# VHH binders against o26223: the designs that were tried, part 8

Target 1, 191 residues: o26223
Amino acid sequence: MKLLWTSQHIKVTVHIDGKVSKMDVLEAIKTRRSIRKYQDREVPEELIDKILDAAMCGPSAVDERPWHFIVVRNREMLEKIPEVHPYGAMVKDAPVAIIVCCDSSLEKIPGFWVQDCSIASQNILLAAHSLGLGAVWTGVYPLEDRVEGIRRLFSIPEHVIPFSVIPLGYPAENPGTRDLFDPDRIHLEKW

## First folded at step 15 (VHH)

Design U3
Fold by OpenDDE, fold request of step 16:
Structure U3 (fold): chain B 191 residues (1-191), chain A 122 residues (1-122)
Amino acid sequence: as target 1 above (191 residues)
Amino acid sequence: EVQLVESGGGVVQPGGSLRLSCAASGFTFSEYELYWYRQAAGIERELIATITTGDSTWYVDSVKGRFTISRDNSENTMYLQMNSLRAEDTGLYYCAAMYSETFYGSPHFDYWGQGTLVTVSS
């Protein structure tokens, strides 16, 4: 059976109307893009709650669930983030950002917190996309200057490690879809 | 072949202005975040300005209010307008590009230019 991969141009019709279009998980994954331009529109708290709920649904090592989330809406704070995170320039132009953190005191197995927080961060991106929002993952950890910058800016305790900053908003750009499938990265039974 | 080519450098008096250009080819320019770096003699390369795919900008403090980064996706070109130039702005200016789906903002960019020399001297 020759799986004819018909490149169906999934026209992501962004229904502008307030109806949260249900996006299936595969569509969300395949069509998600980093969004760095946002509409001048506030993100409802309800959507943030849904996103955070999704963020906490991922697996974690030994179910340690070490993640914490700082929701930032304050304009002054959003504007300060790029001062310590140059790759986060878009944060100042977003209506809201989520900072994903790890509480190291909750870590049960050393080192897995990075995976835990990564899963949480990715779920934020996917959830945002499924809800008609745009988001981008800006890496904080493991870059020490960014980690300490964000820590100072938000008065984050020493045992808590800022991991990522994710600005969110209604998208004002459409980067299009990607085809990143690479059969050369697939090995059957052995390398 | 991927290429970034800087131009517009030269010798200017303090208080003068220059406009640098970075012409890109060989990749989808609109999908890249863009950066200007500079390197003075004997000093480590310094990030001075960034512009995202969404046109958000960032500047290092020393150039704020004097330099303006911009991009023209239709021309595959990034610009740096430099006003009120100072002696300390002297250096080799580099453009760099990083693919927009990266979450690891690092000095390891996908593409670099060869640089254009800016000399500010009386």
Scores: ipSAE 0.699, ipTM 0.866, lowest interface PAE 0.7, mean pLDDT 91
Fold by ESMFold2, fold request of step 16:
Structure U3 (fold): chain B 191 residues (1-191), chain A 122 residues (1-122)
Amino acid sequence: as target 1 above (191 residues)
Amino acid sequence: EVQLVESGGGVVQPGGSLRLSCAASGFTFSEYELYWYRQAAGIERELIATITTGDSTWYVDSVKGRFTISRDNSENTMYLQMNSLRAEDTGLYYCAAMYSETFYGSPHFDYWGQGTLVTVSS
């Protein structure tokens, strides 16, 4: 049964719709914040699947799609990430993290993999937010100590480059909204 | 706009304790990732402790179990409780901050105070 509405003050037959979307794309982009405090609550595998599906929808240089994802739920492994990434302390408190990697053997145009993996990483953040989760991008590449540390921890081969670590979970904090629009950054027709 | 001022340094005997403070002004303190660094004379600064906006903490191995980082957002202040001090803890201690909407993580140089001196001597 489908839900039908009218703006008039008359009697109307209401159909029950199967599903209604709660957040459009612009709202998700504008309201997403970096979340570093999480509820002690498991994130279902099906939500991770949806997030990774969204991550892989991004464009890539000549459609090379060089990305690979490591899903980390093991508590011991999550607790070890801050040992090689001191600015990622919140990872040990997250129920799950996603490591975005580049497989350099899939590159068709050298050097664009950073853009490719950045697109996938941002899509993870937006998809998580749209599903009621909070996430934060913790940078790995190009910082050599972080790259080598994560590579060692997860047995990542030399031709695969860990790019980012993204802890996520149901948020236990709610940072405020921001008004960051700056018209001085907009240039019409020329600089 | 970020301004940080360290205090609480001084001279202390080995095995003693000190509590460092870092007061922030000109911003919403609760939206910052916070850090303590230390620098011995002639040596590059080293990261010793971090605390996130979510109160997750990290410590370098040489201070773990002896130092405790904390923050009090209502007082716009961060602390470093330093216990069981050793001679090698002597140095300038700097606080630093980075706005929480970052994926780099570490502070830029311009987010530092002038430091507070800790001297551990017999």
Scores: ipSAE 0.678, ipTM 0.849, lowest interface PAE 1.4, mean pLDDT 88
Fold by ESMFold2, fold request of step 16:
Structure U3 (fold): chain B 191 residues (1-191), chain A 122 residues (1-122)
Amino acid sequence: as target 1 above (191 residues)
Amino acid sequence: EVQLVESGGGVVQPGGSLRLSCAASGFTFSEYELYWYRQAAGIERELIATITTGDSTWYVDSVKGRFTISRDNSENTMYLQMNSLRAEDTGLYYCAAMYSETFYGSPHFDYWGQGTLVTVSS
């Protein structure tokens, strides 16, 4: 009985002791970089599921959760995105992209959906990074030509707003780390 | 001093070729998204080609198949190879750079060059 209990504790300890399994959250935040070069290697569906699960864990205004996600793997569609989003040329070279959208019928508080979808988008970047992937947020909203171009390409209905396009894949570049802390941006008690 | 300097402009006959270059000083291209813009008289600047830090490229329809953007980070230089030039390609050609940690690629860039004039005429 006691050995069986010790065996279960030993099993847990062995998993903790044995292998690298997770990146510290502060390390992930500090080391995440925009990655625009990807290996010719597919991203497993299970990793996309984990990333989108993380995206949906973000807070939202009054818990409205207005987000929808389009997962794009089709080569022809990935190649068309730069035609309407010229600053997203790397999307055509990615194995997969995620389009973050707002469904305006889910808004409870007008005007906060941008914050909601920004939180989801940043969570996608961090989750991808923690899983050994590289990603970059390419902006769509509020640029009307990009919004309408993406909406047309993916048959997105008029009440749904494409917010961002996030290509991702196993990285083929390593831009390094940055030191961006600026104490002059910190104000104690008042401006 | 931080600057971008274009060169290689000049007068060329229709059907001819030019190679423009854009050299950076005071910063390195390796972490920058790079762009070529063109401005004809009386017209707003037009984005004509982009190249990412990962060397992915995009071209506006009017130059596809005729122009090629490239970069050489070891020489801190970007290029635009312009073939099969037409009279409508006449204008000032500007390079621009934007730091890669941006989600808003736009005409609001960290750096612009002064421009190099391309004139396509008989």
Scores: ipSAE 0.626, ipTM 0.840, lowest interface PAE 1.8, mean pLDDT 88
Fold by OpenDDE, fold request of step 16:
Structure U3 (fold): chain B 191 residues (1-191), chain A 122 residues (1-122)
Amino acid sequence: as target 1 above (191 residues)
Amino acid sequence: EVQLVESGGGVVQPGGSLRLSCAASGFTFSEYELYWYRQAAGIERELIATITTGDSTWYVDSVKGRFTISRDNSENTMYLQMNSLRAEDTGLYYCAAMYSETFYGSPHFDYWGQGTLVTVSS
């Protein structure tokens, strides 16, 4: 029995009109795209709070919750981020960015902090999208030049590791949806 | 077949101008971050300019105010306007493309061009 997965093209109309739209979790996951163009519009603090709340709701190894967040709205600082992160050019054009960091002193088991901060970062992206914002994950760790650049720029202590920079704003682009399902990546019971 | 083809290179005097083009085919151009690299003789390849899918731009300090990166998605072409050229701008110029749903700013790009030679000499 060939399960004909009829790809129901869920046309998620992302209302670009800046209205706070709530969407289903599966819809958020399936329709989320990296957004690198933003409207000339401020993001309300309330939305940032909701996003950060979501960022802290993910699991972590042995519940270590090692994450810290730097919220950046200062234009001068946003403009300086691309100087140390060339692949983060869009950050200078965003109204706000969140820097996700790990406090290594909170680690209970070494190495799992990458998973913890990844979960937090992804939750930021999904929450932002669910709230009608656009965001993109710009990788910092494990690239040493970027880690050190962000550390210096924001006076981050040595025991704290910058992990990602996530610019956010009301989206000014619509890259469309993707179909990434690949049945060849699914194995039953054994490889 | 995926292709990136650079053009517009040549010999120019100091203070002169050139416009490079990178023509793309075989992939969805609008969904890619775009990059210009250059390599001088005996020197490692360096990133000189980037343009995002949202038209945000970045430049290395040595070309700021002189070079302008742009893209035309309708023509599947990226450009580099180079003004006030200097001898140190001499090198092979490469275009590169990276799919937009990546979070690693890795020098591992999906596609590279073959390069176009720029020579600035008196």
Scores: ipSAE 0.707, ipTM 0.867, lowest interface PAE 0.7, mean pLDDT 91
Fold by OpenDDE, fold request of step 16:
Structure U3 (fold): chain B 191 residues (1-191), chain A 122 residues (1-122)
Amino acid sequence: as target 1 above (191 residues)
Amino acid sequence: EVQLVESGGGVVQPGGSLRLSCAASGFTFSEYELYWYRQAAGIERELIATITTGDSTWYVDSVKGRFTISRDNSENTMYLQMNSLRAEDTGLYYCAAMYSETFYGSPHFDYWGQGTLVTVSS
C-alpha cells in the first residue's frame, strides 16, 4: 500500500491579528526552514519569552541544564557579530539574535553539554517557526575563532562557552518545503 | 553533474578592475550560500566574501569597499566585482557553495570551482 504522501502545501496563514495560531509540532518540524531574510519588523518580547521557554524544555544529560541565553537587540552588536562569524552575515539584518551558551560549571558529565545546547538550539528554531518567525542556526562551537570572537564581543566569562548564534525575525523569504524522508535509512531489527 | 566554473580572471595593473563570475550547474543554486575564496602563492586559502540565500553579504577587511559580491539566481551565477586592485590581491580565486540547511560554516563546502587566476602587476 503506497502511502501517497500528498505534499499538502501547509499555507501558514499568518493571521495579522495578535492570535498566533499554534502550529502542530509535526508540522513545525516538517516545514521548518532556515530563514536568512527578515522583515523590517521588531519581534515582540512575548514571542522571545515563549521561544526561550521552549529552549529550556528539552532534556539534558542528568538534568544538568547548562544552557544560558543572550538576547541581542542592539543594532551595533548585531552588526559586529559577522565580524567574528563570517557565515553569520544575516545576523546584521535580523531584529534580534539569541546566543546559546554553556556554563561549564553546571556540567555534571563531560561532553554532553554539546547535546544539551543542540537540543536547546533546535527548540528555538522550532518554536520560532511555530510562532510565525524565521530563524537560522549559525554554528559557533567548536570553531575556536568564532568561540573566542563571540566571547570577546559579549564579554562572556571563560567558563561559559558560546555555542550557537540564532538570528530571528519575521520571514521575508520562503524557501519552500523539503521531502527528506528516505526509507533506505530505516532498518528493521537489524542492519 | 554538479559544476562551479569561475571565469573573468586575468592580468591587470594596480588600480584596475575585474569582474569574476561563477557559473553553477547541476544543483538548485538558489538554495545555496555562496563564497569567494582566494589563494596567493605560498599562502593559505582565505575567505574573502560571502553572500547568503537572503542576499546578506560579508567581506574580509582587506577587500571591504573594493569588492562586491552578488548573485543572480535566474542565471545560476555568482559575481565578484573587484575594483582598485592591488598587488596583494594576486591569486587563484575560487567559488564555493554550501547548502542553506546547514549550521556548520566551515571550509567544508558542498561544491568548489577550479579557480580563476587574478594577477595584479605593473
Scores: ipSAE 0.684, ipTM 0.858, lowest interface PAE 0.7, mean pLDDT 91
Fold by ESMFold2, fold request of step 16:
Structure U3 (fold): chain B 191 residues (1-191), chain A 122 residues (1-122)
Amino acid sequence: as target 1 above (191 residues)
Amino acid sequence: EVQLVESGGGVVQPGGSLRLSCAASGFTFSEYELYWYRQAAGIERELIATITTGDSTWYVDSVKGRFTISRDNSENTMYLQMNSLRAEDTGLYYCAAMYSETFYGSPHFDYWGQGTLVTVSS
């Protein structure tokens, strides 16, 4: 069921997996927080599909789209990630994680794949948030111990580079919002 | 702005217990990922335990089952309960913190305490 708030400048909401989304995109960007505590509740495949669809909508250098995604739901594998990524302890408590990877064979412009995969990773965070999920980006690249550990765990070939591990689930915490706008960071016409 | 002070170190016999504390000032403790590191003489600093803002924990294998990390956000204090201590646990213990809106994870040098010495000897 859709709830339409139509006026001159009101966002029109659309059904997403039986839910009415009221979240304005600017609100989503401003309210997204890193979530490291999750309910004991599975995330439906349909929501993961929507998140990955959003991840692939980002721009990339010369439209190279170098990203690949590994969806991890296996409990034993989720529990092993902290063994090679100790700063990702929350992954073992998440119902699912997404590993964002670069396939270097798809790279058309050398050196831009990091930006490409960063865009995909941030889109995952925003899409998850807009769907009522919480997520956190745990960095892998460029930290070689993390890259090597994740590559080994998931049998990722040498030409594919694991970039980030993003656990997600229905949130069990609410860290609140922050006001980070700093007008001194804005330079008009020149530095 | 962030300041961390460790305490609770001392000399203890093998098999004994100690409880280390890390008191924080200049930040809201609940917004930080927290860590314990240790450094034996002449050896590089080792991560031994982590606790997330969501209370997920990780321990290095050598301390798993013997050490427990915890936090009390109302007191801006983190703890390390150290049981069944061994001579190899001797070293300088550091607490560290990293703001939760980070994808780096590992703390910066300026997010460290000064350390508290633990000596396990008979």
Scores: ipSAE 0.642, ipTM 0.839, lowest interface PAE 1.7, mean pLDDT 88

